# Miniprotein binders against a7ua95r516to809: the designs that were tried, part 133

Target 1, 294 residues: a7ua95r516to809
Amino acid sequence: ASLSLLSISDLVPDLQFIFFWMSNAIEILYFIQQKSPAYMQTIELMDDKAGSKESLLSATISANEEAMTILEEVIMYTFQQCVYYITKTLYVVLPGLLDCNPFGTEPSSEQCRRAAGVCVCAVCVMPEAVRRVVSVFQTTSDLLQQYQVHSEIQSQMFAYLFFFTNVSLFNQLIDKGPARGWFQRSRVLQIQASVKILLDWAKGAGHNHLAQKFFAKFCSTVTILASPPQQLSQMSWKALCAEHPSLKPVQLHRILTQYQLMAELGPLPIWQPSSEDEAYIYRTVDLLESFENH
Short names: E, the ipSAE of ESMFold2; O, the ipSAE of OpenDDE; V2, 0.75 times the mean of E and O plus 0.25 times the DockQ between their complexes.

## First folded at step 8 (miniprotein)

Design ja3 (at its last look DockQ between E and O 0.82; V2 from the best seeds 0.00; counts 0 for: pae E 1.9 > 1.5)
Fold by OpenDDE base, look of step 8:
Structure ja3 (fold): chain B 294 residues (1-294), chain A 86 residues (1-86)
Amino acid sequence: as target 1 above (294 residues)
Amino acid sequence: SDEAERMAEDAFEMIEEAQRLAEQGNHEEAIRLLLEAAEIAARSGDPYLIAKVALTAIVIALQTGDEDVIRRAEEVLRRAKELMRS
């Protein structure tokens, strides 16, 4: 099937299968971790029949370590599979977020999956492009809850998904933004509003800290681009670096250069990189974010 | 008891054989053997063996494409979890 036609709803059966086994693997791991110390103590309290106790203890320790290792591998594998499927759906829907006009009047024709009839929930009133992205995250959340996946694993899942989303949106904005007109103030304001809806959802879902952390780079970029020329032209390079620490010097320089072109501003000496950063602004390899280092 | 120890040893060997069968792609025979091992493990009362049964069921379920084997793995897992709670 073409990646373009893949919806999160189509993947729900596969995800349910993976989440089921992942959740159970975590439960079994926890069981072993809790019972192993008590079991070892019982062995230690047994009468030492001619060196058999030490051998039994060693064998038990080794067996438990092996079982834990296998469970960790299963958990990691299932986690990676979930991420793989979910990120595929995100890859399809995320570009629509950048092209979305959230101020448009077109009502969502799709009903909320949680409601019978006309729903006025926050998701139903979202622009379609935003709703599609939120639907991926909401479906993920619902499945994690349905299978009672451990809270730490839930947090790791959302951390990665937000990371992936940030990298995807940031890279698209930096790479394609000028050509697509996404650096125009009106378009930037649309993007800002769309991302705000997503962040508000994340806040409502209990993931506010993670969202703020992992969307920082994209949000900083959008904030700079949304700033009025009169305001931004008064900010020095050092001030901008301090206010937007998530941006590398090369990234900030690129954003400011494109902003200058878009706003038809002359050269601004105040935006000149510091002598310390001057070498870094030419590191084009650091311009786009990598998906590998999470 | 000597009988419980023998049962534990038997169950352990059966689980290991089930693991080998699963690695070889013989998931049907693996799950059959694992079901038998689960009953012995339950009687032994060894929590480690019960956990190992559950783990092996998970591994088989993730490796197989056979829906019947998956269903049987779920049953093994369910039984193992019931024993873990006792």
Scores: ipSAE 0.669, ipTM 0.901, lowest interface PAE 0.7, mean pLDDT 89
Fold by ESMFold2-Fast, scan of step 8:
Structure ja3 (fold): chain B 294 residues (1-294), chain A 86 residues (1-86)
Amino acid sequence: as target 1 above (294 residues)
Amino acid sequence: SDEAERMAEDAFEMIEEAQRLAEQGNHEEAIRLLLEAAEIAARSGDPYLIAKVALTAIVIALQTGDEDVIRRAEEVLRRAKELMRS
């Protein structure tokens, strides 16, 4: 572990500044949307003085187009800045999620050992690495609530944050997993439990649909790796592709190869790619995901 | 009507000048003009003029690294929003 780690708390003042300007730009957008129809109607109801009414109407249409262009640029710029700082923080804390053990938490107080239901003690402590990731998402949610950012923009922000998290976790697991031992069954089960904590947070925050959509690739990967050998050995390449459509042929092939190497129950059957996919299972340029949202 | 039309034209000219000054790096004078333009824009009845004052202040704040300029741009925005509500 590092002696010091980047904290989302260190970025809160800068994020508050950016959210403040973004929120104000959105408020101006709503003001224009509210006032524009009434103002346009007052122009249309004016006596038709030759040139005067047409000139004012033309100027007003031009003013609206200019305002919309500037608003789009400001909102996009501030949105991108928020995403940049938040994802930079996520990038630092996400690898820890792959290395933590969520199953190690035990009740240790003497009160928890008493048999009577009156003294039942539920000691639930989230691993520090998972807490760091959740804190980034929670701080983002808190800032969006503080500045009353419209739900559609909130959804777009969490869509991108989940997309980034999915790509980061997938790339870390595929690229560094063999050297780090992350493909060992016990480690995969720990990763699965840690990711479930994150997905449960997303559900509680009202983002279940986005989490299901944007975590599909990493969830598919972990699901395959956590599958019992008896179950996985009964599935054909076609069946696996159908169950996990987010995975590219080279990605699925790499995952199955790692699963076979780490299998506890001896030799597993060889999964044969479809004739269509056979050309793509060694396409290394498609192995890791891009952080670019195209 | 004629008075409102003159106010709209005056506000537009002042905002254009403020934008020109900001583009040249003269943020202090740009902000001074925007505060004056806000009052005239509000009295013109044209919602796009007061919106333009507010948007210009936001752009100045985002483009500058000067804390004093940012604080002054926030003052313009606050005043514009007060006028937008009335």
Scores: ipSAE 0.647, ipTM 0.902, lowest interface PAE 1.0, mean pLDDT 82
Fold by ESMFold2, look of step 8:
Structure ja3 (fold): chain B 294 residues (1-294), chain A 86 residues (1-86)
Amino acid sequence: as target 1 above (294 residues)
Amino acid sequence: SDEAERMAEDAFEMIEEAQRLAEQGNHEEAIRLLLEAAEIAARSGDPYLIAKVALTAIVIALQTGDEDVIRRAEEVLRRAKELMRS
């Protein structure tokens, strides 16, 4: 369950294989795109000897379409295989972020601080649970750079990994939070601090825009739950919707309900959903996010 | 022009035969033909043929479970990439 270091290390050979072939497929894609205009021009300028120019042009268009189809399928297949392996590892380690205490003295942090002359990475300052998640992201980043994968593909991969992380954390918080005590204010503040460490890693790695975009739902949830009761109780339903557009009405309603229970507040009229939203606050099918809605 | 057309036709036929051999499980002969086809495809001046050699090697490597075949497919790819630079 918490074996992220062993799990990602076990997957490195498979990821190296896939990244090697994906990177080469991408190179072939750009080779075709670079050469195609000049070759088509060569055919257009040919003498129509024996009436074969139209046949050659038709065959060339068909061959290009076939090659592009196969190439796109290979790139998609290898991308999906990478994502499959990486997200399988992430799914195992992400729940630890909800249980971890970033404010306490962590044994891994103390061990790394003591051996500072040997450790040269920021990961040693992090709580163990956060370090395991960062290790997956960092290993992915290192492999993408090692194989010189095109920057657009690297961005798409981290966009999906951040999307996956957001869905996984949000769903677990909503589904398991009441039973696990994760809505207690001290736990919410610990969760908020752990997520900030992860966001700081993403910023330092050059993925700040993607992280801000794809963590919005989970961050909004934690921000609401971390708000002091005196301040949150003065915000209307409409104001909360405007401040947190990433949350569906059913999700916002559930978060406020859990907040009321944790803070021992009764129903607040100011949190009554608008008439437009009232039909949606009980749609249980919309409560949890799908991993397929990227 | 006529020499380039002959080379393009030869390379095309060799690539098609390599694909048939790979479909039949004869990966070693498919790879041998792809290495030979790469040289001829490069001389033809048709960029789609050298790209098709490289793509066929990639597909073989992704579909096989044989480490020796994978290493030989890497050799084909490496040579095709060298030829693409011309």
Scores: ipSAE 0.445, ipTM 0.827, lowest interface PAE 1.9, mean pLDDT 82
ESMFold2 (binder alone), look of step 8: mean pLDDT 84; pTM 0.822

Design ja30
Fold by ESMFold2-Fast, scan of step 8:
Structure ja30 (fold): chain B 294 residues (1-294), chain A 86 residues (1-86)
Amino acid sequence: as target 1 above (294 residues)
Amino acid sequence: SDEAERMAEDARRMIEEAQRLAEQGNHEEAIRLLLEAAEIAARSGDPYLIAKVALTAIVIAFQTGDEDVIRRAEEVLRRAKELMRS
């Protein structure tokens, strides 16, 4: 079967297997943490002459180090495997979010183009493409809860998934957006509405803080692209940098250049770095984001 | 006690033998020995021995592609966890 035909539901049995073993490893870790102090105290209280007590203490410390090493490796391995399979599924479904229309069942591009900023009369429907992304997050949440994985590990999982989603969407929009027409105002408004659905899901799931932190770059990008020309033209380069600190100078410049080209709204100011430090960074910073930097 | 010390030594020997059998690809015999080792480890009073039985079962499950071996490793884990709770 083609990767593009795979859904998160196809991976549930494999994910259940991995979550099962991760949960069991965590439970063994808790058992050792609970029983170790009492056992060590029993050894410490042994009134033995010269060899047995010291030998047993040394062996116990060694056994603890060995157990901790194995547990850390198993927990890390299973965590990374879950992340790997979930992010592979996300990578396939995420581009669809940039190409869908959440405004009503059959709104035309003309209807969306006539909507100013936020359209109070527009009906947002969850498109199939958005539903596929939400189902990946929901299935992950369900599995973490089913196997009672500690909340800290749940937070780390969603931090990484949101980070991955943000990088994937940002890179797709910046790299392929011009050719795909994604920088046109009607498309940007559709993208903004679709992202709002994802953020609303995250808030409902108890992950609002993580979503706001890890989606900052993509949200800043969409906010700029959705801004009215009259508002954007009144802002200096320094002011734009200050309002969008998650964007690197080279990224901001690329977004503004594309905005000017796609807007077709007459001459707009040329936005350029106002300081030598910003100009230096702009020349050395990569345009696209890395998936390896958390 | 001398009895607990003997139980601990027996458990360690059985776990080492189970690991050797698993390395040789004799996973089914390794698992049977681990189930026996779990009972002795629990009686030793050493929490690290029962934990080692459970961890050895997890490692075997991850090293095999055989669903029957994985199922039997799960049996070892379930028994070890039951003993951990007693």
Scores: ipSAE 0.561, ipTM 0.874, lowest interface PAE 1.3, mean pLDDT 81
Fold by OpenDDE base, second read of step 9:
Structure ja30 (fold): chain B 294 residues (1-294), chain A 86 residues (1-86)
Amino acid sequence: as target 1 above (294 residues)
Amino acid sequence: SDEAERMAEDARRMIEEAQRLAEQGNHEEAIRLLLEAAEIAARSGDPYLIAKVALTAIVIAFQTGDEDVIRRAEEVLRRAKELMRS
């Protein structure tokens, strides 16, 4: 199937299978961790019949370690599979977020139209492009809750998904933004509004801290680009670095350079990198974010 | 008790045999044996044995392509979890 046809709904059966077994593997792992010490203590309290106790303890320890290792592998594997499927779906829908006009009257989603009446739920009032992204996260959240996946694993899942989303959106904006007109103020304001809807959803879903942390780079980029020329032109390189610490010098320099071109601003001495940063602004390898370092 | 120890040994052997059967691709027979082993494992009082039943069911579910075997693996898992909570 072409990647373009892949919806999160199409993956739900596969994800349900994976989440089911992941949740159960976690539960079994937790059970072993809780019960094993008490059981070992009961063995330790048994009468030592000719060294049988030590052998039994050793065998029990070894068996528990093996079981825990296998369960951890299952958990890791299922986690990776979930991430793989969900990120594929995100990869398809995320570009639409950058092209979205949230201020336009987009028709309500067809799914909500089939329900008797105008659904005024937060998802139904979202622009379609935003709704598609939110639907991926919401479906993920719903499945994690349905299968009662451990909260730590839920947090790790969303951390990775937000990381992936930030990297994807940031890289697309930096690489394709100038050519696509996404650096134009009007378009930036649309992007900012769309991202705000996503962040508001994340806040409502209880993931506010994670969202703020992992979207920091993209949000900083959008904030700079959304700034009026009169305001941004008064900010020094040092001030911008301090206000946007998530941006590498090369990234900030690229953003400012493209902003200058877009706003038809002449060279601004105030935006000149420090002598310390000057060596870093030419590290083009650091311009785009990597998916591997998470 | 001597009875609990015998039950533990029986359950262990049954689980090991189920694992061997699963490794050989005989998932259906492995699952049947695990269902029998689950009750014995629970009665033995060894929490590891019942957990090992559940683990073996998980492994089988990932190895098999048979939906009926997967469903039965889920049943083993459910039963094992019930017995863990008892």
Scores: ipSAE 0.560, ipTM 0.857, lowest interface PAE 0.9, mean pLDDT 89

Design ja31
Fold by ESMFold2-Fast, scan of step 8:
Structure ja31 (fold): chain B 294 residues (1-294), chain A 86 residues (1-86)
Amino acid sequence: as target 1 above (294 residues)
Amino acid sequence: SDEAERMAEDARRMIEEAQRLAEQGNHEEAIRLLLEAAEIAARSGDPYLIAKVALTAIVIALQTGDEDVLRRAEEVLRRAKELMRS
C-alpha cells in the first residue's frame, strides 16, 4: 500500500550517488579524448632508437583499449542502475494517469483577472497522478543537468524512460482497459488530455523528437479510441494499418474490437484483416509489448 | 626522458598492485596506494596512467559497502581530477 505513495524524491540520494560516479566516468572519457591525440603525436616525434618508439606506441594503443573497456562497463552499469530505480518508481505511479480526470476541478477565474480590463483564461490544473509522473521526469532532468551528463547519454536515458512509459501505459490499457471502463470515449478523452501534459513537458524539456518516436504506439491507440465512429467506418483495414504502423495486427484488431463494443457497432467487414494478418491475430500471446528495447 | 619513463613504470606497478589488493577485498590499502600512484602518474606525463588511477577508484567505490573506503575513493578521484586539470 505504501508503494502507491512512492516518490522519486525518496530515491534522490541514491540517484545522486550513481549520477556522481557516472558523471566522473564521462569526464574521464572526455579527458582521454582531449589528451590522447597530443600524446600520440609526442610518441610519433620521439627518437626511434632500438625500436623503443614502436614499443611505446603498442603500449599506448593497449592502454586506450583498456580504458575504453572500463569506461564502457562503468557508464553502462551506472546508467542501468539509474534506469532501474527511475523505472521502478514510474511503474508504481503510471497507472494513476489512466484513472485521473484533468477536467475534474474548475479553475479560479479570479487568478486570471487583470486591472487593464478583464482577461480571463482557464487555468490548466494538473492532476496529482500526472504531477507525480512529471516529477519523475523533471527530477531525472535536474540530476542529469546537476552532474553535467553528456547530452547523448541524457537523450539515451529519456529514450528508454519514454519507451518504458509507453509500454507500461499501452499494456495496462490493452490488458485491463475493458474491465476498468478505460475504453469508454469520455475516459479515453481524459487519458488523451493527461498524456498531452506529459508530451508538452517533453517538448519543453527539449525531448520532443524522442517523445514522438517512443509514445507512438500508445498515442495511436488513444487516437483510434477517441475517433468518431463515422471516421473509422470510412477506413479500410489496410488504411488503418498504414496510418498506425506502430501497432501490430493483433493489437489493432483488439483495439477495433473494443471500439465496436463501446460504440455499439455490429461486426464490420471493412476492418477485416488480410489473410496473412488474420493468421497472426489468432496468436494472442503477442498482444502485449515487451519491456526489452529491441 | 628516462626519469619520466621510470615514473610511468612505477605508476603502472602501483596501479596493478592496487587492483590486486581491491580484488582481494583489501580496499583500504588499494585506495592508499592509488593516492600515491596519482602523484607519480601525473609526473610521468602519461594521460592514460592518471585516467587509470581515476577509473580504478570509481570501480572500487561502486563495489565497496564500506563508507570509509567510499570516502577515500572519492579523495583519490578528486586528486586525480585536480592533476588532470593541471
Scores: ipSAE 0.527, ipTM 0.858, lowest interface PAE 1.6, mean pLDDT 81
Fold by OpenDDE base, second read of step 9:
Structure ja31 (fold): chain B 294 residues (1-294), chain A 86 residues (1-86)
Amino acid sequence: as target 1 above (294 residues)
Amino acid sequence: SDEAERMAEDARRMIEEAQRLAEQGNHEEAIRLLLEAAEIAARSGDPYLIAKVALTAIVIALQTGDEDVLRRAEEVLRRAKELMRS
């Protein structure tokens, strides 16, 4: 099937399968961890038939370590499979978020129309492009809850998904933004509003801290680009670096350069990088974010 | 008891054999052996053996392409979890 046609709904059966086994593996892992001390104590309290107790204890410890290792591998494998499927769907829907006009009257989704009338839920009133992204996260959340996956694993899942989303959106904005007009103020405001809807959803879903942390770079970029020229032109390079610490010097320089071009601003000495940062602004290798650092 | 210890040893050997069978791709025979091992493991009173049964069932489930084996793996898992709660 063409990647372009892949929806999260199409992957639900596969994800359900993986989440089921992942959840059970986690449950067994915790069972072993909880029962291990008590069982070892029971062995320690047994009558010491010469050397049998130590041998049994050693064998039990070794068997436990092996089981724990295998369980961790299973959990990691299933986790990676989930991430792989979910990120594929995100890859398809995320570009639509940058082109979305959230201020337009888009018709309500067909799914909400089939139920009992005009659904006014927060998801149903979302622009279609935003709703598609939120649907991926919501489906993931619903599945994690359905299978009662441990909260730590849920947090790790969302951390990675938000990381992936941030990297994807940031890289697309930096690389394609100038050519697609996404650096125009009107478009930036649309992007800002769309991202706000996503962040509001994340907040409502209990992932506010993770969302703020992992979307920081993209949000900083959008915030700078959304700033009025009169305001931004008064901010020094040093002040901008301090306000947006998630941005590397090369990234900030690129954003400001593109902003200057778009706003038809002359050279601004106040935006000149410090002598310390001057060497870094030419490191184009650091311009785009990597997916490998997570 | 001497009986519980013998049952534990039998269950351990059965689980190990099931693991070897699974590694060889003989998932059907592996899961049949695990079903038998689950009851023996439970009677032994060793919680690790029950956990190892469940773990082996998960591994088989993730490796198998056979729906009947998958269903049986779920049954083994269910039974193991019941025994873990007892």
Scores: ipSAE 0.674, ipTM 0.902, lowest interface PAE 0.7, mean pLDDT 90

Design ja32
Fold by ESMFold2-Fast, scan of step 8:
Structure ja32 (fold): chain B 294 residues (1-294), chain A 86 residues (1-86)
Amino acid sequence: as target 1 above (294 residues)
Amino acid sequence: SDEAERMAEDARRMIEEAQRLAEQGNHEEAIRLLLEAAEIAARSGDPYLIAKVALTAIVIALQTGDEDVMRRAEEVLRRAKELMRS
């Protein structure tokens, strides 16, 4: 198997089939929900002199239960398959988002510097890496609309994709720590600008509420890392927690501790965990559990 | 009516046989039976029977990697949906 980059466009034919089958299953669900009450009423109004009414009612209830079981399995299976293919593509393109520069690059050559009277006007350009992530979200939106997938399922899908993106970016950034300049102010500001492009796309697509909910933790993390060290060292622990309610105290403390390795912070605010915080500290998978609670 | 009851019973038997054939890998005969079952199900007036035809076609499509079988399952689904609208 090749380790080459995958494009979302390479998966479109497979995704089209899966969305087609999912959409049709949902349509069948609505057909049953619409027709079932009228059919049951027809049975209920039958003359029961022959004694067949109760048997037919029982058979109809069993048929409904069977159909609902199959529909649940089909819709869940197709949803999981779509999520699998889409997140597999996201996994490949997301690391590029952390390492791109949306502010444009200054050429090292003197001719480019001399010609660049316009380059002192910093403009945010969509880097190729950000464009690849946006393309995954846009293609997903287009397919959901093309196959007329119910808005509730569309919302559930984007909730999961935003959750996955947030967790992936957060874990990558924190696991890299200050090594190789990942916590340098210029890099953090580039990350912040790139994430804003994703959030702006989500707003335009009608997913602003989901994006605000599921990106909150990564956005808080980037905001803290973009804050001047002197400002952070002057804040009380309660003030820091109040500014970043999406972060659990243990996560906030970890971020600040790692940031201190990059730049000299004053003494860290004294953190005294509550009973709930103490229970959380002893969990095996702190980062993932915090995102599951969003 | 007695006719509707007979149609429902016939449709049920045809769908069960189609499911059995599909499980055995005989998708060609399963799809042939499902197309016939769709017409009988529609005449029964039972919405669960026509839904079951459509769902069986979807399950066959999802279980196969064969493009020909998938296209035939799409034909069953298309016909079932036409009957649902009437």
Scores: ipSAE 0.537, ipTM 0.861, lowest interface PAE 1.6, mean pLDDT 79

Design ja33
Fold by OpenDDE base, second read of step 9:
Parts: C-alpha cells; sequence; structure tokens
Structure ja33 (fold): chain B 294 residues (1-294), chain A 86 residues (1-86)
C-alpha cells in the first residue's frame, strides 16, 4: 500500500497485537521482579539437604536471568515495532499541519457526522489536518490504556513520538518553509495556532511536560517567526540565544536570516552573532535535527 | 514441602516438554501441556514456573501464524496471569 494511504486505523489490528504482547511481557517481567526476592529467601530458609539448596538457588537465578533477558528483548522489540508503525502514520499526516489554516471553517469530520448530530467535542472542532495528527496520538493513547501498558513505557512512547514530531516539523519548516511561504507572518500564525491545538491536546492527555520539552525547538522557531518585526528587531543575538536555548547558533542564524528576508529588513547589527558563535553559524550539518539522537 | 517440590519439578518438566513441542511446530500440544503446567506451577508456589508458562505461551504466539493457536496461547497467558495475581 502506498505510504500516502496508510492511516492509523489501518494499523490498529497490528498495533493491538503488538501492544498486547508488550503489555503482557512487561507484566510478567514485573511479576518476576516482585516475587523473586521473596522466593529466593524461601529457598535460603529451606533445610540444607547436602548441596540441593545451592543447586536450586543457582538454577533459579539462572532461570530468572534468562527469563528477564527474553522479556526485555520482547519489550524492546514490540516497543520498536509500535514506534515504527506509528511514526510512519505521523510522517504522512505531519506535513498537513504546516499547511493547515485553523481559522478557516472546515467541515466537521465524517466520523462525527455519522453519530448523533454535530459533535462539539474538542477533537471534532479541530481542523482536519490537526485532527489527523491528534488522532494518531489519541489512538496510541487509547491502545496503551486499553492494554494497561506500564506508565513508564507510555511516557517513553510519547516522548519518542513527540521527539519525532518535533524533528519532522522543525526540519520541514527550516528546509521547505521559505519556498512554501511558511515564514510569512500570516502562515506562521496559522502554524502557531495549529501547534497550540496539539499542545492543548497533549496537556489534556496528561503529557504537558513531555510536550513542552520535546516540542521546544519547533515552538521556539515558531515563536521567533511569529514575533512582530518591531519587537524582534530590538532583541540582540545574545538575548535571542538566551530566550531560545533549544536552538543551535546555526539554526537561530538561519531563522533570523530568513525572517529578515521575508520581512524585508535591512542588515541588523543587533542580530550579529557573537565572535564565539560566529564559527558555529556556518555548521550547516547541525542545521537540521537528526532522528538518531534519541 | 516435599509435595510442593514434586509439583515444581513436574511443572518444570511439563514446560520443558512444551518448549520442545513448540520448537517442533506442535504448538497445539504444547499449549495443552502449558495449561496443565500452569495449574501445577501455581500450586508449587514457584513464581518463576508460572512466569515461564506465560513466557512460553508468548513465544508460541509470536512464532505461529495460526489464529487458533494464538487464541489458545492467549488463554494460557490469561490463566497464567490470573494465577500470578492469586
Amino acid sequence: as target 1 above (294 residues)
Amino acid sequence: SDEAERMAEDARRMIEEAQRLAEQGNHEEAIRLLLEAAEIAARSGDPYLIAKVALTALVIALQTGDEDVIRRAEEVLRRAKELMRS
């Protein structure tokens, strides 16, 4: 199937299977970890029939280590598979977020129309492009809850998904933004509003801290681009670096350069990088974010 | 107790046999044996044996493409989890 046709709903059966086994593997692992000390103590308290106790203890330890290793491998594998499938769906829907006009009257989703009239839930009033992204996260959340996946694994899943989303959106904005007009103030405000809807959803879903952390770079970029020229032109390079620490010097320089071009501003000495940062602003290899650092 | 130790040993042998059966592709017989082993393992008081039943069922489910075998493996897993919580 063409990647363009892949929806999260199409992957639900496969994801359900993977989440089922992931959850069960975690539960078994936890059970072993919780019961192991008490059981070992029970063995230690047994009457030492010549060498049988030591042999039993050794066998138990070995069996535990083997079981733990297998379970960890299953958990890692299933986690990676989940991430792989979910990120594929995100890859398809994320570009639509940058082109979305959240201020337009888009018709309510067909799914909400089939139920009992005009649904006014927060998801139903979302622009379609935002709703598609939120649907991926919501489906993931629902599956994690349905299968009662351990909270730590849920947090790791969302951390990675938010990381992936941030990297994807940031790289697209930096690379394609100038050509697609996404650096225009009106378009930036649309992007800002769309991202706010996503962040509001994340907050409502209990992932506010993770969302703020992992979307920091994209949010900083959008915030700078959304700033009025009169305000931004008064901010020094040093002040901007301090306010947006998630941005590398090369990234900030690129954003400001593109902003300057878009706003038709002359050279601004106040935005000149420090002598310390001057060597870094030309490191184009650091301009785009990598997916490998997570 | 001597009885618990015997039950543990029986359960261990049953699990090992189920693993061998699974490796041979006889997943159905492996699952039947695991269901019996689960009850014995639970009575033995050895938490590792019941976990090993569950793990073996998990491995079978991941290795088979047969939906009926997967469903039965899930039943073993469910039963094992019930016994773990008891």
Scores: ipSAE 0.376, ipTM 0.774, lowest interface PAE 1.4, mean pLDDT 88
Fold by ESMFold2-Fast, scan of step 8:
Structure ja33 (fold): chain B 294 residues (1-294), chain A 86 residues (1-86)
Amino acid sequence: as target 1 above (294 residues)
Amino acid sequence: SDEAERMAEDARRMIEEAQRLAEQGNHEEAIRLLLEAAEIAARSGDPYLIAKVALTALVIALQTGDEDVIRRAEEVLRRAKELMRS
C-alpha cells in the first residue's frame, strides 16, 4: 500500500475543477443579488400593456426561484466534494502527528544552519508527518486563493477541516493512546510541539480564531496530559471542568483516569471526583454506553 | 422594448433547446447554442437569462465528467462572466 497515491498533490487536478465550479456558482449568485433589485424595479415601473408587465414579473419570480435552487445545490455539492476529498487525505496523514518527534531533529541544509544558528535550526525542522498535514491545509488555501473564493466560504471550509482534524486526533489519542504510549509525558510534549506547528500555520494563514475554536477539545486534552500530576490533583472537579469547557465530564474523567495510570513520576495522590460528581459521571457513562449499542 | 422582449424569448428558447440537446448527449451542439444564447441574453437586459446560460453550462459540466465537454462549458462560463461584468 503506497501512501504517495493518497497525497494531496494527486487530488489537485480534480480539486481545481471542483473549486472552479464552486467559484463560478458563487459569482453567479452575487451577480443575481446585485442586479435583481434594479431589474425588478424596472419591471414594476413599466406601463401595463395587455398583461405584459404581470407576465414578465411572474416569469422573473420563477426564474429567480429556479436559479436559487440550482445555485444552492451546486454550491453545496461542490463544497461537500472539496471537504470530502480533503478530509479523506487528512484522515491518512493525521495519525502521524501523534507518532512524530519534533525535538532533536538534525538540520538538513547549510542554509538553515546559516540563517537560524545551530539551536534555532534544530527546533525549526518540521517532521515529515507534520509537513504532510500542513501541505493539505496549504494546498487548500492556495486553491481557495487561486479561484478567488469569497472569504466566508473559505472560513466555513477551514472550520470544517479544523473540526475534522480535532475530532480525528482526539479519537485517536483517547482510543489508542494508552496502548501506544502516547500518554507518557515525553510523548505528550512531542505531540504538543507538533500541534503548535499546525496552530502556528493556521495563525499565519489568517485562521487563528477558527483554529482556537475548533481545536479546543484536542488542545484541552493535550494540555491536561502535559500538566504535572501534582497540579491536577490540587484542582477541584468544578475547577477542572471550568478550565476545559470543550470536554464533556465523562471525557474529562476518562482522560484523568488514563493519565493517572500512565504517570511517569510513579505513585502520586490520584485526583478523585467527589461522591456526588462520581455518581453523575458513571450515570452519564451508562447512558452513553446504552446509546452506542444502538 | 418590444425588441428586448423578443431577445428574451429567443434566449429562453435557445437555452431550453440546449438543455434538450445535452440530455440527448449532443453536448457539442448544446454548447454552441449556449454561446449564441449568451449574446442574445445580454442584449435582452434580463440578468436572469445570462445567469441561466451560465448555470446550464455549469450543470452540463458537472453531470458529464467528460474533459472535452467540461472545457467547452468553461468557454460558455467565461463568455457569460464577461457579459455579466459589462
Scores: ipSAE 0.610, ipTM 0.890, lowest interface PAE 1.2, mean pLDDT 79

